# VH-VL binders against p73163, part 20

Target 1, 246 residues: p73163
Amino acid sequence: MTVDIKTTLVTIPNQNLQIAGYLAEPVAVGQYPVVIVIQEIFGVNSHIRDVTERVAKEGYVAIAPAIYQRQAPGFEEGYTPEGIEAGRKLKDQTSSAEILSDLEATIAYAQTLPNVKPEEVGLIGFCFGGWIVYLGASLPTVKATASFYGAGIPHWAPGTAEPPITYTDKIQGTLYAFFGLEDTSIPMADTEQIEQALTKYQVNHKIFRYPGADHGFFCDQRASYNAEAAADAWQKVKQLFQTELK
Short names: E, the ipSAE of ESMFold2; O, the ipSAE of OpenDDE; V2, 0.75 times the mean of E and O plus 0.25 times the DockQ between their complexes.

## First folded at step 8 (VH-VL; framework fv_reozalimab_arm2)

Design j6 (at its last look DockQ between E and O 0.76; V2 from the best seeds 0.00; counts 0 for: pae E 2.7 > 2)
Fold by OpenDDE, look of step 8:
Structure j6 (fold): chain C 246 residues (1-246), chain A 123 residues (1-123), chain B 110 residues (1-110)
Amino acid sequence: as target 1 above (246 residues)
Amino acid sequence: QVQLVQSGAEVKKPGSSVKVSCKASGGTFSSYTISWVRQAPGQGLEWMGGIIPIFGTANYAQKFQGRVTITADKSTSTAYMELSSLRSEDTAVYYCARDKYDIWSGYSGMDVWGQGTTVTVSS
Amino acid sequence: QSVLTQPPSASGTPGQRVTISCSGSSSNIGSDTVNWYQQLPGTAPKLLIYDNNQRPSGVPDRFSGSKSGTSASLAISGLQSEDEADYYCAAWDDSLSGVVFGGGIKLTVL
């Protein structure tokens, strides 16, 4: 059921900022829902590009914006100690306001594409991107969100901003969250707090907790890859997007 | 509490290789940084390299690049350090240490240390 | 030869306040947090201070850390005989992409 896709590098305008983006879209003429793919701390690297393409192959227009455009244009790292340290530092230099602005700009850009259904917008994000898409789920245009091992959602934000969980009451779409139970960066208490918030504000949601899976279990380019958890999670993502965006 | 238990003392000849193991027990392993630090007799601490098991990639001090290999086995919660082309100057106590490094909070110091492995290189 | 510079030795009398310095550069102390380690004779190092001034559980509050610019300092108040040890500062170095240690300082309690 996969479709042929094409990929292009694009420039997403956001006021005076030009955000680099990786765009994957079906080759066949038509109109497709759009999914914004949000990076880890490593930039739009090969894994993020791969996921973007995978999303597109399911019949979506997928676009991955460079979240670190302001801090480090062209930033791309692998899963090395060096890359982790560099990416982590850049993460700390972001702001919730700028991130949301970039998401909005990306969505706006996508909505100008001739092959996009502008009313059908989804988010998917990993690690830092999982954090970002939870925050982004509060945007009124977002109908579906897949958050993978988003750490710090209840407690962390750059600067003096409020953490994403404080925006839960703004979420209008459906949110799936995916967690590995071996992930020490995301205590069980955090996942429970997220679930409680989503329930409290009557957000359509599902929380998936995978025993034996560690942080980054969806990424097949690192040792934490868990094929079973990743495969299941992917099916859930496809179900989510099929239900909410088509 | 988390403990790191290292393999026993080694006596090696110049030109040979040594592989030291570091097994973690009583806690988490994969999401932390395991560093290797050595200390020659009467000298200070010297960082050799480190690995984050969930990523499986290591970084090394420039001094040891090409001569040291650090690996980790998540299934056994064991990290390894192999040093090749041994020379007398490599005689030292070798420590593995776990850093509380987190991709969100950064380095929090090496809070758990192995007991050390004495490696003696002599003809 | 160590990337971070420490005096080789320091001394104090019981009850005294002693300060141990650590000097680095913009690529390490200037850009990253500093950790301090205590090493008693014949033992493995022990984490004493992390993130410039944070104290792990079990470390007495008479130990404190500070950082300013490219320099860090470990202060020991109410010096005790058991404090006689080697002390090392450490930090991540961005240019070297790894952890660097100070040369270590031997603290003698007189």
Scores: ipSAE 0.537, ipTM 0.824, lowest interface PAE 1.1, mean pLDDT 95
Fold by ESMFold2, look of step 8:
Structure j6 (fold): chain C 246 residues (1-246), chain A 123 residues (1-123), chain B 110 residues (1-110)
Amino acid sequence: as target 1 above (246 residues)
Amino acid sequence: QVQLVQSGAEVKKPGSSVKVSCKASGGTFSSYTISWVRQAPGQGLEWMGGIIPIFGTANYAQKFQGRVTITADKSTSTAYMELSSLRSEDTAVYYCARDKYDIWSGYSGMDVWGQGTTVTVSS
Amino acid sequence: QSVLTQPPSASGTPGQRVTISCSGSSSNIGSDTVNWYQQLPGTAPKLLIYDNNQRPSGVPDRFSGSKSGTSASLAISGLQSEDEADYYCAAWDDSLSGVVFGGGIKLTVL
């Protein structure tokens, strides 16, 4: 049921900033919902490009903006000790306000495309991107959010900003969150706090917890890949987007 | 309450190899670096290399590149260090250590150490 | 020689304050955090200070760490006889892509 796609490197304007983006879209003429794909700490690398293509093959216009455009244009790393240290330092230098502004700019850019349905916006993100898309779910145009192993959602933000959990009352769309039970970056208590907040504010949501899965279980380019958890999570993502993005 | 338990002492001849095991219990294994550090008699600590099990990648100190192989078995929570082409100056205590490194929260040093494995290289 | 430089020995008497130094470069201490390890005779090293100045649970507050530029210090106040040990500084080195240790300093309590 997958469709043919084309890919393009694009530039997303946000005031004086020109954000690099990876765009994947169906070749067939039509109107498609947009899904924004948000990177881990490593930039828009081969894994994130692959996910962007996978989303597009399901019948969406998928776009991955470079979250680090202000800090390190062109930053892309693999899964090495050096890559972790560089990416983590860049994550700590980000700004929640700028991230939200860049998400809004990405949505606005996608809406200039002739094959994009207005008002049909989904988010998917991994690790730092899971954190970002939880925050981005607070934007009123977002109808569906898939947050994968987002650390720090209850208690961390760059600088003195409030953590994303404090935005839960603004979430109007449906949110699915995916966690591995072996992930030491995300204690069970954090996942419970997230679930309690979503329930308290009556957000349509599901929380998926995978026994035996560790941080990064969805990425098939590193040893933490868990094929069973990744396959189940992908089916849940497809269901979410099919239900909420029309 | 993570503990690291290493394999027992070894006596080896020059030119042979040794493989030391390091088994973790009481905690998660795959999200931390497992480092190997040796200490020759009367000398200081020397980092040999480490492995990040969630990535499946190892890194080695230049001095040992080509002679050392560090691996991990996620299913048994066991790391291994194999040193080949042994010489008398390789006589040392070999430690494994959990190098606390969380991809999110950062680096906090080697917080858990194994008991050490004495390797003696002699004719 | 060790990438990080420590004096080979130091001494003090019970109750005294002793400071142990560690010198590095911009590729290690100057750009990354410093950890300190205590090694009692016949035992494995023990993490004493991490992230420049943080103490793990169970380490007394009379141990403190600091760094400035490319140098780091471990201070021990209220010196006790059981503090007699070897002390090592360590840091990640960006140019070597690995951990480097100081040569160690033998602290003798007289």
Scores: ipSAE 0.302, ipTM 0.652, lowest interface PAE 2.7, mean pLDDT 90
ESMFold2 (binder alone), look of step 8: mean pLDDT 91; pTM 0.942

## First folded at step 10 (VH-VL; framework fv_reozalimab_arm2)

Design k1 (at its last look DockQ between E and O 0.61; V2 from the best seeds 0.00; counts 0 for: pae E 2.3 > 2)
Fold by OpenDDE, look of step 10:
Structure k1 (fold): chain C 246 residues (1-246), chain A 123 residues (1-123), chain B 110 residues (1-110)
Amino acid sequence: as target 1 above (246 residues)
Amino acid sequence: QVQLVQSGAEVKKPGSSVKVSCKASGGTFSSYYISWVRQAPGQGLEWMGGIIPIFGTANYAQKFQGRVTITADKSTSTAYMELSSLRSEDTAVYYCARDKYDIWSGYSGMDVWGQGTTVTVSS
Amino acid sequence: QSVLTQPPSASGTPGQRVTISCSGSSSNIGSDTVNWYQQLPGTAPKLLIYDNNQRPSGVPDRFSGSKSGTSASLAISGLQSEDEADYYCAAWDDSLSGPVFGGGIKLTVL
C-alpha cells in the first residue's frame, strides 16, 4: 500500500555550508519516520531521486542530500564512462569527517520538519552511498541502515581516516547489507570481514548475497540491473524499516 | 590468459558501413572499459570511443559522434564497433582494448588488446 | 595535432639510456595518470607503463615512467635492439571525456 507523495528541493544548513537536498514526503499530514537516501558517485541523479520517492511512498519522509556539495555544487551524472571518472575524482576529494557532518546536518534538518518522528531515523545508500551509510550507522540517532554494494568498507577511506569497519562497535541500530556475488569491486573476503565485525560487536544485522547479481544490481537505469535481486532487496528494506522505524 | 579476438579484415565502398566485433575470453568482460582505437597507415593511435558493459552506455570521441556506434553483449562477452558513411580516410587498423576500472583506482590503462582488424575503404 | 605532444623520433645505441617526453595540459596529464604503450612493427600496442610509473607483469625494470606537472617521461635504460618500436603516451582528458594519445615517437636503435 503506497501513499501519495510530494517532492521539494530543500536547503540543508551545515554551519557555513548550504547542502542541496531532494525531499519526498507523504501528502497526508501525520508523523512519519525519516530515511536519509545517500547517492552513488553520480550525485543526486534520477535514480537516487526515484529511490527517494519510492521510500516516501512507503510512508516515510525521505531526503537525499548532495554529498558533493563542497566539491561540486549541483553535480549530477549518468552511468557513463565519463560519469564514473568525474564521480570517482569527487569521491576522492571527500572526507569522513565532512561526510558524517553532512549526515548529522541532514538528520537534524529532517528532525525539524513538522511531519517527522524525530527519534525514528534510517539510512539507505548505494555504492559509495553504501560505504557512507555503513559509516553513518555509527551515529547514535540511526536505528536502521540499508547498505547496497558498499565497496571499500573494510579497507578504504579518503585521506588518512580509518575505514568504516573500524566504527562497527559504535553501531546501535540494525544494519542490512546487500551484495551481488558477481560484483568484482567487492571481493567475498570483504563481505565476510564485514559480517565478522558485525557479529563480533553483536550488531543486529543481515547480509544478503545475490547470485548472478553485479555491482549496481538495484539500479534499473543501467545494464547491471537485476530485477529479481532488486525486488527481493526492496522487500527486505521495507521489512527492515517497518520493524525498526514504525 | 585473457584475450581479445577481433573479426576479420573488411573491404568496403565509400558510403557503406562496417561492423567489427571483439570477443573476450579468459576473464571478466563486464567489469572493464572496452575501447576502440584505430591507426591509419603510418599514423598514430586514435581513440574512437568505449563502453562499459555493466553500464551499457558508450562514450565517443567528438570526431566520430553520429557516425560510430559501440555496443556490448555481456552474454557473449563481445563488443561491437559500427562505423557508417565510410570514407577513404577511414582506412585503418581498428583495435579493441580493455581498460580496468573501479571507483577506487580509476582507469589503469589498456592492458589487453585485440589483434586488430584492417578496414580498407576504396572505390 | 595530437592532444599530447611527443617528439617524432629518437635514437640510441645499445646499452644507452634514452628518455622520451610527453607534454600535455591541466585537463589530462595535469589531472590524470599517464600510461605508456609500446608498439613493435606490425603488432598491436602493448601496455608498458601504467599509473605514471607502474610496470605490468613481464615488463623489464629497465623501463621506467615519471610524471611532473603536465609532463611525463619514459626512460629506457640499457637500450636493446628489440626496443626499436613506436612509443605512445596516453591519459584521460577531462575536457574531451575520454583517453587521449600522444603522436607517438619512433625509437631507433643504431
Scores: ipSAE 0.704, ipTM 0.872, lowest interface PAE 0.8, mean pLDDT 96
Fold by ESMFold2, look of step 10:
Structure k1 (fold): chain C 246 residues (1-246), chain A 123 residues (1-123), chain B 110 residues (1-110)
Amino acid sequence: as target 1 above (246 residues)
Amino acid sequence: QVQLVQSGAEVKKPGSSVKVSCKASGGTFSSYYISWVRQAPGQGLEWMGGIIPIFGTANYAQKFQGRVTITADKSTSTAYMELSSLRSEDTAVYYCARDKYDIWSGYSGMDVWGQGTTVTVSS
Amino acid sequence: QSVLTQPPSASGTPGQRVTISCSGSSSNIGSDTVNWYQQLPGTAPKLLIYDNNQRPSGVPDRFSGSKSGTSASLAISGLQSEDEADYYCAAWDDSLSGPVFGGGIKLTVL
């Protein structure tokens, strides 16, 4: 059952950077695990805020940091050709080291909240966020990761960085990855490479592949929304977090 | 193997409209930009507009805005371009192309072209 | 006229190297990748070069592309008679939210 939540705009300090964040948390008194919700290429837009609220309604403190804080403070776009191009270019300007540092800063910020259980950290992310949370799963405190249609995990990183698949040996938590079989951004071979890497390094994992689902199938604001796949994937996310975040 | 097959040639009178179809086969339709490009006799290529079927939205070159309507039907893997208020200078070959605009990797060009549809506007 | 600028024509002799230029701006070539299209008479254009310097399968390695600042270049080494065609540069333009083309350049093989 879902719970009542409140939402707040927060600032997450990371050295000289002040990262904008969208915080959603249960109103009831308690100690809750934290789940970090990571944006697509479009910033922390209405879809990501909605997902952050959905996670909080399941009994978590959910926080979405603005991944583009260095490149474009306040960036938020919708699902138009203009928004895609702008967001994609910002993605290419990011740094893996800075993304990991910003994830660590977000975890540290969450630890300052009185209603957060220490060391109960989950990640969920979509598209670019799916890429980011795979990388972020390498952080030792992360216990559960839900990576949705993360493109480029085997073969892409900004600049000269190594792709996230090369960090697979560092993953200590459980990772669920979700892919649509119609997703042309993520060939079947990529999903197989990810599965092989997770198996090789004995990461506790599951890979879910959805017939008829395309890139962005979880977003109910896009034409690619696939209600059946989205509902099944959400059930798997709930099970993952309930099992791994105590 | 992706192929784009366009509807046949048309002869139209000034002031009328034309609707050209572009059917995709042998691949995924929904995540690529379908662009429409025309070429008047002896002239270069002009982008008219396009649609990303996964989003269901179209955008248009300013020159054609108000006269062109671009749509897609995901269930039949078919894109359409309709040009209204035709005039003699609209005589051209009209191409559809898979403008490989991957949400992840961005713009990488028009890698598959239809055969072209000749539209002749004469009295 | 066209957003990207190309000279209207070029020529070369078989076996030689020809370069074809393309000039744009910071909103297109300066911030985005360049593609090149070959168009034989009476046919649809064909993608020749993408991502500045990548060749699709079936395009010979004597075709090469490069980009510097807001300008791009297509080079054809070992020129052959069948290379006689129109060549278009193209790039995505951020300001127009769509692809833009050069005016085309007619290459004649003498």
Scores: ipSAE 0.298, ipTM 0.614, lowest interface PAE 2.3, mean pLDDT 90
ESMFold2 (binder alone), look of step 10: mean pLDDT 88; pTM 0.919

Design k2 (at its last look DockQ between E and O 0.75; V2 from the best seeds 0.00; counts 0 for: pae E 2.3 > 2)
Fold by ESMFold2, look of step 10:
Structure k2 (fold): chain C 246 residues (1-246), chain A 123 residues (1-123), chain B 110 residues (1-110)
Amino acid sequence: as target 1 above (246 residues)
Amino acid sequence: QVQLVQSGAEVKKPGSSVKVSCKASGGTFSSYYISWVRQAPGQGLEWMGGIIPIFGTANYAQKFQGRVTITADKSTSTAYMELSSLRSEDTAVYYCARDKYDIWSGYSGMDVWGQGTTVTVSS
Amino acid sequence: QSVLTQPPSASGTPGQRVTISCSGSSSNIGSDTVNWYQQLPGTAPKLLIYDNNQRPSGVPDRFSGSKSGTSASLAISGLQSEDEADYYCAAWDDSLSGVVFGGGIKLTVL
């Protein structure tokens, strides 16, 4: 039961920064929960815009902020070797504090929209975005988080910051994590460490591990796509958001 | 430990094509950058291009653009380099190499090399 | 000429420290990491240094790398006869959208 949507390019203020955002929302009059969609290393590209629209078609106001606004305004790349190198360099230049601040600003912006239910937020993110939404799940307004193939959650952060796993005790919402078993960027031990941390701090969670799926299995615009895993994961995302968002 | 095994030596006539294979074993290769590097007799290393098999995307050194095609087959863990319109100056040893890091960690350095494939272009 | 510039040769005696230079530009060494390869005669290259100054497992600590601005250096301390080889620097180049190598330097151990 998908709905008609409209899309808009918006500007999300955060102190002195103007963050570019891609907004997708149902056209029907109503009050909808908010879902923030977080990019891979490639910026808010055609894949992320498509996911933002898919979320909106399920009855949410969906917004994708440009995570690289400080480093490279307007950055958008495809899946070429040069795009990967450029995106990876930008990922390494980010700051966990700035990412959290930009997520808070995005939430605040969305909550001023007339068709948004205030006070509760969903997150979904892919690759670097999977890392970001795990970290963002620590924000108290976040009620549902879908983290797709987030590399480095137990052991990596830009600069001298602590990795997102150290924020697990602050997660108050429900978190679903999705991993491909062939994904060498995310060893099995990492997924086990994540599951153990979520269990230790009594976070409501599920971990989905997909045989035969590799890094980026949800993106249908490149060779990593795994249709069976993507379809199952999308079903789980819909269930998560239906259960946890008003 | 991952290993790269290349196809055997070839002797080719000018104007023909060669396709060299590079099979990975002992680990995943799909999320890594796989490069092709050649070395003419008595010369240095020359990067030809590379591929990210997980995305199915390749890039090429400008010198070879239009003559080289780099592909990969995830199901067999094999990368291929095809060089067309061969000339005598294409006589070289052709190497495949895997970058040390995957796409998350970046391009850092080729830590696994194939044994090399000698291609001789003779008239 | 090679995009990265190396002297064509160097020499040293056993026990000596030798330094091998590599010069590039802001589009390669200035914006990305440098790696170094050792190539023994008749053999495929071997990664010696990655991420400017990191050694792979099995590479002895007498090999060290450094980078400053658009230049990089490989230092070999306690030179040994088995260090006689060709050495190449390499980096990603943003302008060329690919990997670039130095011309190689033949190190002779006397």
Scores: ipSAE 0.528, ipTM 0.807, lowest interface PAE 2.3, mean pLDDT 92
Fold by OpenDDE, look of step 10:
Structure k2 (fold): chain C 246 residues (1-246), chain A 123 residues (1-123), chain B 110 residues (1-110)
Amino acid sequence: as target 1 above (246 residues)
Amino acid sequence: QVQLVQSGAEVKKPGSSVKVSCKASGGTFSSYYISWVRQAPGQGLEWMGGIIPIFGTANYAQKFQGRVTITADKSTSTAYMELSSLRSEDTAVYYCARDKYDIWSGYSGMDVWGQGTTVTVSS
Amino acid sequence: QSVLTQPPSASGTPGQRVTISCSGSSSNIGSDTVNWYQQLPGTAPKLLIYDNNQRPSGVPDRFSGSKSGTSASLAISGLQSEDEADYYCAAWDDSLSGVVFGGGIKLTVL
């Protein structure tokens, strides 16, 4: 059962930075949990906007902040070699501290909205966003996290920062991770290391591994789309958010 | 060992089209960037365009835009390059080459090349 | 003509050290890594150097690459007769949104 939604471009304050955001929310007045939707390396593009709207249609306030606001305001690319190269370079110019700050600012902004349950915060992210939301799961306000094909979680961070896996002991909410088994950018060893860390620190979690699915299998706007895996993953996400946020 | 095997030599008339295939074996295909590079007789290497099969989108050198189409079939691990409106100046050896291209490491160079396909355009 | 500029020819005697230059701009060599390719007569190009200074497996250590600013250089130490070939530099160009090659240099071993 989906609800009618409305969409708005918003500005998220973070000290001297004004972060552009895409907001989707139910039309009906009420109290809704909030879900922060985190982009891939391509900015808040049509796919990310679509996911944001889909989340909202499930009865959530959903907001997608521009993660590249500092590096390239208004950045938006398609799934092209050009877009990949541009987005990759911007990714390398980010910092974990700035990313966390932007997440906190986005959550804080969302909590001021009249139809939001401020205590019910979820994260969902894809690719680089999958990496980001794993890191963001360490924030004390976060109750549920859906990480899609987050590469580099065990071993990568921009600059000299520690990778997100080192923050696993800080995760208080539930975390679902989704991986395609054909994804060469995420070795099986990485997924196992993530699972071990989550288990070690007694984080409520589920890891879903989809045979035949490649990187980006959830995105229906590129050739790696896997309808079956995407459909299943979406059901799992809805269940996660229903259980943890409603 | 990883190999790229291209289709055979072509002789074409001006104004016609040619489609060259490039089949990968012995390794992953979809996660690489497949480029097409040509070399006219006695000339240097010229990049034409490329494709990342898992994304399904290609990019092209401006010189060939509108005249070249690059595609990939993941199920057969085969890339294709079609060049239309052929001219005598298109006479060259055409190569496909793979490059490890991802969001973390970027380009790692074209480490595997096809054997080349000679395309001759003559009236 | 080529986006990256290379001298058209170079030569050396066996055992000599030779350097091949590659000049670009801020949109390519200045912002992206440089790769080098060797092409023996009648053969497909071969990756010789990637990421400015890395050697693929099988490439002798007498080949080395370097990059500074908007220029790159390939050095060949202990020149051998089998090194006679064409050499090309390459990089991604941000403005052109694609790969660009140097014009190539013919290296002759005297």
Scores: ipSAE 0.675, ipTM 0.863, lowest interface PAE 0.9, mean pLDDT 95
ESMFold2 (binder alone), look of step 10: mean pLDDT 89; pTM 0.923

